VHH binders against Regulator of G protein signaling rgs-3 (rgs-3). Designs and how they scored, part 32

Target 1, 363 residues: Regulator of G protein signaling rgs-3 (rgs-3), of Caenorhabditis elegans (q18312)
Amino acid sequence: MWRSYKAETPELADETQEVDLNLHDSSESDHEGRQSRSASITSSTSAPASNDVTLQVPITNSSATSPTPSTGSMYFIAGMFDGKEKVNREQPPMPTTDGVEYPRAASWAAGNCANVLNDDKGKQLFRVFLFQSLAEENLAFLEAMEKLKKMKISDEKVAYAKEILETYQGSINLSSSSMKSLRNAVASETLDMEEFAPAIKEVRRLLENDQFPRFRRSELYLEYLEELLPRSYAEKWAQSFEGLLGNHVGRHHFRIFLRSIHAEENLRFWEAVVEFRSSRHKANAMNNLGKVILSTYLAEGTTNEVFLPFGVRQVIERRIQDNQIDITLFDEAIKHVEQVLRNDPYVRFLQSSQYIDLLSKLK
Short names: E, the ipSAE of ESMFold2; O, the ipSAE of OpenDDE; V2, 0.75 times the mean of E and O plus 0.25 times the DockQ between their complexes.

## First folded at step 9 (VHH; framework vhh_5c3l_4)

Design d3 (from x14 with H102Y S105D W108T L110T; at its last look DockQ between E and O 0.26; V2 from the best seeds 0.00; counts 0 for: pae E 3.1 > 2)
Fold by ESMFold2, look of step 9:
Structure d3 (fold): chain B 363 residues (1-363), chain A 126 residues (1-126)
Amino acid sequence: as target 1 above (363 residues)
Amino acid sequence: QVQLQESGGGLVQPGGSLRLSCAASGFTFSDYAMSWVRQAPGKGLEVVSDISGSGGSTEYADSVKGRFTISRDNAKNTLYLQMNSLKPEDTAVYYCAKTTTYEFDSGTYTDWFDYRGPGTQVTVSS
């Protein structure tokens, strides 16, 4: 996989020799007559499935909240001590695109949710997303906690803490232990912010692990990005398959095209492997994602099944079974998938109305 | 032609410190994120740390957080890894690796490694 240097080390550590990730060649003709897409058929009976997947779109994680809670007292109290203009979160305004370049807005989806929350326009867009998803209470709770933290110990601070508990205890999905810690922290009236930490941390994890991934895939975010997308960026996709896939808007339009020809599975696999690689600093998460990718995309007969050259799935299975999971686990598989996408669907996309109409709209 | 050369490995006692360097040439060093990747005997590759092209953003594997510090000197085209409080489990060959960036509009999905050096051995013996 890596250019310029190859070590002849045991196969365990270097499953892919060297690749230029900007250039995945597959110019050879497609004549694979003997290869079956499924290497093993006889073991398709009952097996335990660890199919809890973060890599697909599990939209069932939305919080259900009342559409019209009485929020006047919360917003009034919060704004009183901060001096800032009060924002009405029931119908938060869309941020404008004024002064926002595409790379800035694209960066909101990078890494973790701190990136979007640290940008004023990104945070506002995320707030609109959360409002539309009936999940704005998580961000509102964290904002209320920050305002509480800044308040001096007073009767007003105690009253605000009680208001926060009353407002959010029924809407925020906390473990019983974290909810108990939150109630105890409010009841103590000394309002030591360390006593709020379990609840704050759990809500941050909900934002990070549930809402932020959905935001990155949302129509709301993608439409905002598309408004910012220069035509010159999209024009470069005709010379760069990697540029198409690496661009959030480009990948979105390519997905729509792939769905129209019933060929989205290879793109879904590609995205899953990229997420696997992005978990490289979290060994347990990376191991779990590897297992999920195997069961979701490489299992025979699934809707998501991706077809691979002979033996490639078996190598992946054996490495996972032997607990030999590293960042190279899917390198051979993704090389094949990129070749499949590049050789036919990509070329057809460039001739499709999906791409041509997009170009005509961009500036 | 991209060239990466690690140095600074060696034998160190547990609890000791070591500083790795990687000299880079053949590309505009400051334009690219860089990483340290290690391979322990009989194990797969582990990405130890990443640093952005400017040096303003860093990330670490959980196994090394608080003990290792990645840095770069763009004027000298050199990547560094300061390793403190070393443990026997840190024994590995350490590689510096260059990432890809297709273009500024590529966003989040294209961060991957395209080149690495030959590596430098770090041994932490009891």
Scores: ipSAE 0.363, ipTM 0.748, lowest interface PAE 3.1, mean pLDDT 76
Fold by OpenDDE, look of step 9:
Structure d3 (fold): chain B 363 residues (1-363), chain A 126 residues (1-126)
Amino acid sequence: as target 1 above (363 residues)
Amino acid sequence: QVQLQESGGGLVQPGGSLRLSCAASGFTFSDYAMSWVRQAPGKGLEVVSDISGSGGSTEYADSVKGRFTISRDNAKNTLYLQMNSLKPEDTAVYYCAKTTTYEFDSGTYTDWFDYRGPGTQVTVSS
């Protein structure tokens, strides 16, 4: 009796509150007409002359005694990076894998930082990562801000806002503007939550654009995923190259293998082209990424130089030069690289100790 | 054989509206993300909008966001593009394109087009 669990998709009611920002277009008119003045200033030409003055600068031989270089004591300003040794930092506990299926954990790396933060286990794993990266204060600050927003009692809210400022003002990396706004908010008799918005935005941006991308590629996250990876998933990689690349753990192990055979640049290029194509709705981003890919992977003598057939690189270079960057820019290049990866490295990977040992480890 | 056929193009004045349709056949339409792409004279290919196989997810180019709406009727194997507030810069040949979708463990990725229709001309002119 296989009970068909109808997953009732909760209809998230899209309460789009239309905040009608009636920006009043004040039209004011003022006229004033002031005057024409014509001034004519004249042309005069004059040519004059050539004089040759041969200034005989006398070669005075002054024997400048070479002053003994005073051994300027390079005071190693060693002292200012007294990074307060966060000596007594307790590492946050690792989340267990209990009750976590692979697809759930894999989804933490999808999309944006919200996916990992909205999951209790994901958030905890990300917290551990941030701790290891000396960036845990960013998440703690955001959590404190969320707590502050939920507080209803004015006096308590003000007190907590002061505590937040005191706690984080020396540990979070905010712009001077955002920090000033934060300080002003806390100094005010009436706590305006909008004054916290710049700081929140900057910290969120930092997590989204720096810490989260690092997390997705971290050994911490990959190890957690690998523990959850069904053996059947890894076995399917032998039948599907796309399946291998489409799996975080698979792609990681393939990367390690590619590195061992000095072919990692092909996978890096592939990833860059995927990113490039993902930016297809953002013309400026696509243009920038296209140029970066050219300079990083297709320029001669680069560390990550990818070898392409004759003419493929030249076509890409020409198109970039001519500002003819579109989603097709790397089509021939990526086909070639994929074919290269499929024909040799992929086959070898499936026979490698890297893959075999992984299979033996998986349940 | 995969077939895509665009319709609904034409001449329209600035500020006008058009609705493009694309009839699809030769594949399971609902299983594939679809795109509208356009090519203006002397310009590269621009991806205008994408829609997932189910129709639950849509994306738009910055140039058309808020003006264009992509939709699909999977029962009719038809893709649509509602174009409002048309501008002269929207003048192009519009193509319906079937996308290649890669499945990642973290989700789906829409890659490049494996097939596109012959296109329909949209001209926005006074």
Scores: ipSAE 0.653, ipTM 0.903, lowest interface PAE 0.8, mean pLDDT 85
ESMFold2 (binder alone), look of step 9: mean pLDDT 79; pTM 0.804

Design d4 (from x14 with S52Y H102Y S105D; at its last look DockQ between E and O 0.27; V2 from the best seeds 0.00; counts 0 for: pae E 2.9 > 2, unsure alone 63.3 < 65, grease 25.4 > 24.2)
Fold by ESMFold2, look of step 9:
Structure d4 (fold): chain B 363 residues (1-363), chain A 126 residues (1-126)
Amino acid sequence: as target 1 above (363 residues)
Amino acid sequence: QVQLQESGGGLVQPGGSLRLSCAASGFTFSDYAMSWVRQAPGKGLEVVSDIYGSGGSTEYADSVKGRFTISRDNAKNTLYLQMNSLKPEDTAVYYCAKTTTYEFDSGWYLDWFDYRGPGTQVTVSS
């Protein structure tokens, strides 16, 4: 039973009820879940290696845009030819923490991306993340579309629509049909927003299915949360294992501790099962992820191997073979893994410098 | 002490509509995400829809998007599922389910269902 988690964040339970956070239109464009398999989403959707602290090296994403990348310095290369400018791109300012309390900032990761986009500080932090990921254009395009929609028909509106196309057509990854619709919509004298809808929907889907999940696990977001984390929240972790695991900052520090004792595999499995459960609305994706979890974490001899009680792995294997994959597939396994983490590493973490030093710097 | 009770099931023709309700008690309803889960004959569990504690964020299985609408009334501790354009493959027992996961810090990162009601039968046939 998980009682300590709800005591940690009860203040924000009602703040999201009046925001229309349902991106219903974008969800229908994600049939079969295959669009979520771009290179930008592979870091944590199929493996326990959530690269929370690992910064993507630009040379692994695209070698054509990096003329001389030594590891770790893409921005240095990009700026050297203009002398005093870096391709006219400056990072957006980080939002201040003024007026932001931990429960508000934690709520940005909940549900779908409307939660972060409807908060002025959250939206700005997400924009910084997108800039660092070379994907700010997706949010900027949607903002430009909203501005265009509100303009009255005029020469100014026509000029702005053309500016949007010129600015974004090379940076937004659209299907050929949606790009054609966008070009036709810009050429239309009436600027019928119905013709923009395919492009808007595809960009919203990318934001929701790829970039928002990566934001939620990013070092940028976790560092912002840690700056806001009250000492009293972290003190409650000593009384609640569920409180530790349910807190993004707490789980991050627990992972660092587990790595230091070479025991991260149970937490990686736990996170993979949570991802499996989050795919519950996409049956093909859930089935595929269940098979990946079996081969990644439950196969004998792998570096990710998790040890389970007698017969638990075999039941999972049998259910997968018989196509009996549903959200309960890993229930027995995850109960065991939580017990293993709770009984020993959790107690040691509470006595570790990782936890004690964190407490000493929290307010 | 958690109590969940579904109602509103029944027999309906293809293309028809039903509205399911779930009365909840024994916990602070607004603190928890709630789900509708169904089980067709001979099949495993399918999570049909989720709604977060505030009622502001919802998700749907691909098989029901555009046809089903989840909602909640936190003042009445009641969860709803409006089902339109029903198909024979929607035939199942529908369960109202409570999660253990609080909505703001982790989403679905912890144990997802600790309680459910007894279910209500929905049958879609000619």
Scores: ipSAE 0.366, ipTM 0.748, lowest interface PAE 2.9, mean pLDDT 75
Fold by OpenDDE, look of step 9:
Structure d4 (fold): chain B 363 residues (1-363), chain A 126 residues (1-126)
Amino acid sequence: as target 1 above (363 residues)
Amino acid sequence: QVQLQESGGGLVQPGGSLRLSCAASGFTFSDYAMSWVRQAPGKGLEVVSDIYGSGGSTEYADSVKGRFTISRDNAKNTLYLQMNSLKPEDTAVYYCAKTTTYEFDSGWYLDWFDYRGPGTQVTVSS
């Protein structure tokens, strides 16, 4: 069975490190008093006088007693947003690693959310992630919708639809339009499944575009993969830099190492260029990514500044300025960064406690 | 030695069709992703379409989606691009390219081109 490999775009982990810029406003008071000078200039001119007209309009004093505005007690209905006690929902159990090989678990991050949801262990791990992320209702809602769709008895189906609305109307973040459609569907004597379609689509979109990308980058998923990682895979990283970067666990440990030596920006840049190249069929996306890469990694004084040869940077800047963005934009830059990573950080990583300790942990 | 040779280019009217072919040699054709790329005068390189080695996955630029079809015959070591509903904006030199991929645990990513043919001119004009 030839697995259809799809080109995937590695999503850059938006680690918004809130750099708390504690701008210490040092109010230094310096006094200095300097003096001087005078200049005088004079000029004169004159012009004239005119007239008086005194019109005496009378001061009628009518003391209109301004009525004391009744302090309407704005009862701040501090609306009983009774924070519905997040019902002490028991954390869903972690799936065991029993009968799961590394390639199977690694495939859960491939493609779309369906890959993880169609696997029993993957779905369970994703459920745990969603629980931890306070988003478990999204998956539960979709499962309830699937159950509802399979129900054949009209009265039971209507009753279950009402239960679904009651259960999820306060916990799922739906647009007003989708929620209205859902409410209309449940209020109808004849349950039209098409009226649920907007809500289903919106929840699927949330899982696909937000929760699943987060899951793929989560520590929970990484830990599960690391537990499954054969030692032989990690040993092969000593012979293959590409193998290291291609492995989710390997790349994570390499990232930690790079951070320790203040060289993580090189890996971030590399990932960004991979994403850039993966967007090759989407001109607008590629153009935007190209500009973001320039501003994030190639601008002087940025926190993620990657050191490139001067000529390489200038060519990139010029091409972006001239709107000559294509797939080749970062070819010289990425070669340089890969060479840098291969020649020093990679070699040091293989000798590091980070790598050695990982090898000792793996079976 | 890797060789790529494009054919099938020419002059066509708007709304017309062309079929490009690329003969490949000097490597195991079935093991590599292949791309069609184009370059219009004064423009950058545009990736038109990609196909993976197995022929099971294809990708298209938004500009050509629904009009162009990439295919391959691995037994003939040949890449094809069927171009329908051609527009003046499709005027370019079209290149066949051997495409490198990066392997991740989560799948394969299209990277860059290690070899490219000499190209074939496609001109769409009334």
Scores: ipSAE 0.635, ipTM 0.897, lowest interface PAE 0.7, mean pLDDT 85
ESMFold2 (binder alone), look of step 9: mean pLDDT 80; pTM 0.816

Design d5 (from x14 with H102Y S105G; at its last look DockQ between E and O 0.19; V2 from the best seeds 0.00; counts 0 for: pae E 3.9 > 2, placed apart)
Fold by OpenDDE, look of step 9:
Structure d5 (fold): chain B 363 residues (1-363), chain A 126 residues (1-126)
Amino acid sequence: as target 1 above (363 residues)
Amino acid sequence: QVQLQESGGGLVQPGGSLRLSCAASGFTFSDYAMSWVRQAPGKGLEVVSDISGSGGSTEYADSVKGRFTISRDNAKNTLYLQMNSLKPEDTAVYYCAKTTTYEFGSGWYLDWFDYRGPGTQVTVSS
């Protein structure tokens, strides 16, 4: 009885503040009527003649002495990128696995970056990842901003805002607009917290769209999950292909195996179709993903070409061409790929050293 | 045997409201995500809304967001779709579907439909 752990996804209140971009379309009407001049310029035809002039250009043999190519020492001015001494920031400590069960840790990869950030152990692991990725300033900036928001004393708040700017202005990757807004906010006698919003939004977006996706696929996260993985979970993969693919550690080991047999494209395709199906409520996203899947996995001669039965690819191509993209677009393709994976690679995986060694390592 | 039966469809004017119901049987209703899907004439299958087994998570197509509300009564084994501010573009056969999920640790992802009802016709016309 697989108890469906109801992860109550907390309702992140989508405060989509509709920034009413009142683009005042000033339709200035200026009329000016300038005139029609008709000029008639004429047709003339004339044909003339053929003259053959055989200009005998003389072959003057001038022995141009080949100038010795001066080995211009391209001094690669290795521009002293003053590698600002990345201050020897001590590596953040790894979180222990104490009191962490596998489902908890696995939930950090589910959904959005908030899931990992709202967990003390998850946040710490993510901090270590960010440090290794030279991106820890993004999280530190957000934490500093949260601290700033909670400060009540005006003078202290202003001082701390200045410290934040000084600390992060050279280390966080913000747009010129957001950085300007941040500087203006700190230069003001009265801190308007709204002026920090662009910078916060950009940093959150970077974490969500770049760092968090990388974290979920990182060896650091996988190793932490593997340490928590009960042997009984891995044993169940022998009975359930869906269980194998549904487990992050299982998929990772299966991926390694698939690489060894040159069949990883099938799993990549499968993952892409799952993503495609998950975008079912976003028509534009689904349409774009459908086209990307076609070009990446189903186009002839692609590095990730997945072999499909005759006609399956053609139906997909036709439907995409005809803009008939819906959730069913890859149904026949994914069934085929799943069957292929189940019938051979999966069976071989369960007999592989990759799986056996994993089982022997798990407690 | 899994059975799904939609009801509550009909003819409605633009701006009107309908409430669809789906009676479910033959499975533990609370353990499965459910979906409303629709198919308009000559169009593909559109997923209208999804709801988790608990009812704690809901998702909506961009086309119906803010107008439609999916809900469920697990004690009655019934799925609902409240449709407000109906438009002619909402004209379709609406199906209740038992939705498969893909588990990723303690999370879930919506995947496919293993069962669907016969559907109920919704027509929005002046």
Scores: ipSAE 0.606, ipTM 0.888, lowest interface PAE 0.8, mean pLDDT 85
Fold by ESMFold2, look of step 9:
Structure d5 (fold): chain B 363 residues (1-363), chain A 126 residues (1-126)
Amino acid sequence: as target 1 above (363 residues)
Amino acid sequence: QVQLQESGGGLVQPGGSLRLSCAASGFTFSDYAMSWVRQAPGKGLEVVSDISGSGGSTEYADSVKGRFTISRDNAKNTLYLQMNSLKPEDTAVYYCAKTTTYEFGSGWYLDWFDYRGPGTQVTVSS
C-alpha cells in the first residue's frame, strides 16, 4: 500500500521544491457546517493614546452623533431594521498595492486567519470584505478588546468595557456561557483580561470557520491578487500544471475555461480533496468531509459525478463505511483526476483566449 | 535529492518520554513546513503535528495535544518531536514529512508519498 511516487512523478516532486511553504505559519481551523463562525486570538494593534479615544466614543446604544464609520456594528442602532432608513455606512478604504508583492498577498490565504490579520494590508482587505458582507462587527469587537487590554485600569477603561458590551452584545454570536462570562467580566470592574478570553476566543473561531474561508474565495481577494500577479508567474503555468492549479488566480481562470467546455467537475473534486486534507488534525471534520465528498462527487448519477477507474470508488466507499478515514483516503482518485485535467483541458486552456488575454494584461 | 532520516525511537514504559529527531537534506529546510505522521500496526496514517518553516506556528492532533511538542532547529536542518506521558496507543512507526502548498483551503497538505523518511519505531509497553 505504501509506494514511492518519487520515481513515477519526477515533475511533481520538482515542482514541490519551487513552492515557498514558509508562507503557511498558521493554525488549522475547524470546518463545522452547523456553525460556520469561529474566532482566533490576534494581537496586532499598536499602542496609541487609548484613553482619549475612549472619551470620544459615545457611551449610549442610541446616538444622533455617529462615531467613525470604520466601526460598522456601532452604526446598528435600535430600530434600524424595523423600517428606518439604513444608517449611511462608510466602506473602509481599500488597501493600496504599494509595497505589496504577490507572494505576500497570496500568503494571506494560507493556513488560518492569523496570516491575514497580522499583515496591515491583508487586515485592511479583510475588513473591506467583512464590511461588504455585513459582518465587520466580529473584527471590530476583537480590535476593541485589544484596545481595552492596553488601557491601564481607570474610570475610562471601565466605561469603555461597558460601551463594548452594549455595542456588541446583540450583534456578535456567542454561546450563552461566553456571553455570561463577558457580562460578568464587565460588571466586575476589575477588568482582568483573562475573564474576557472565552469571548475573544469564540469570536476568533467565528472568523476562522466562516468568514475567512469566504474571504479566500471572494472576488475582492482574487482581484487584489490578480493586480499583483507578475506575468512571469503566469508564463510558468505553461510548463507546470501543478503551478497552475496551485495558484489562486490561475485556478480562477482555469475554472472559467472549464465551465466553457462543461468540464468543471474534476476541478471541484480536486478542491474538495485539498480542503479534506486541510482538516487533518480534526478527526470529526475530516470524517464528515470525506463522507460529503463521496456523496457529492463519487456517487453514481449525481450532477457533480467524477468518473474514476473501476475499483477506486469502491475502495473509498469501503474505507468510509469501516471508519478507516485518513489523509490518504482520496490519493488514488485525485491522482486520476489530475491526469484527466492535465492531458486535455490544461493543454486547451493554454491555447485559449482566457489564458492569452490574461497574459496580455499582466506586467 | 530530498532526504529525511528519523531517529530516537525505541521501547519505553507507559508514562515515559522519547525525543524523535529528523535530519533533513537536499532542500532549503527553513522554507518548508514539516510534519510528524504515525502509523500504528494495521491502522491508517495519523498526522500528529505540524510546524511552520520559521517554527513560529504549530498544530497538534487532539490525540497528542498537551503531551507532544514539535520543534525545529533551522541552523541544523533538524525536526524534533518531544513525546511525554506516552501511552500504549502511541505505539507506531513515526515519520517526518515535507509539505506541499496550495493557495486556498488551509493552504497546504502533506506530500506524503514523495517526501518522507523511512520512519522510526516507537513501542510503549510494560
Scores: ipSAE 0.259, ipTM 0.672, lowest interface PAE 3.9, mean pLDDT 76
ESMFold2 (binder alone), look of step 9: mean pLDDT 81; pTM 0.832

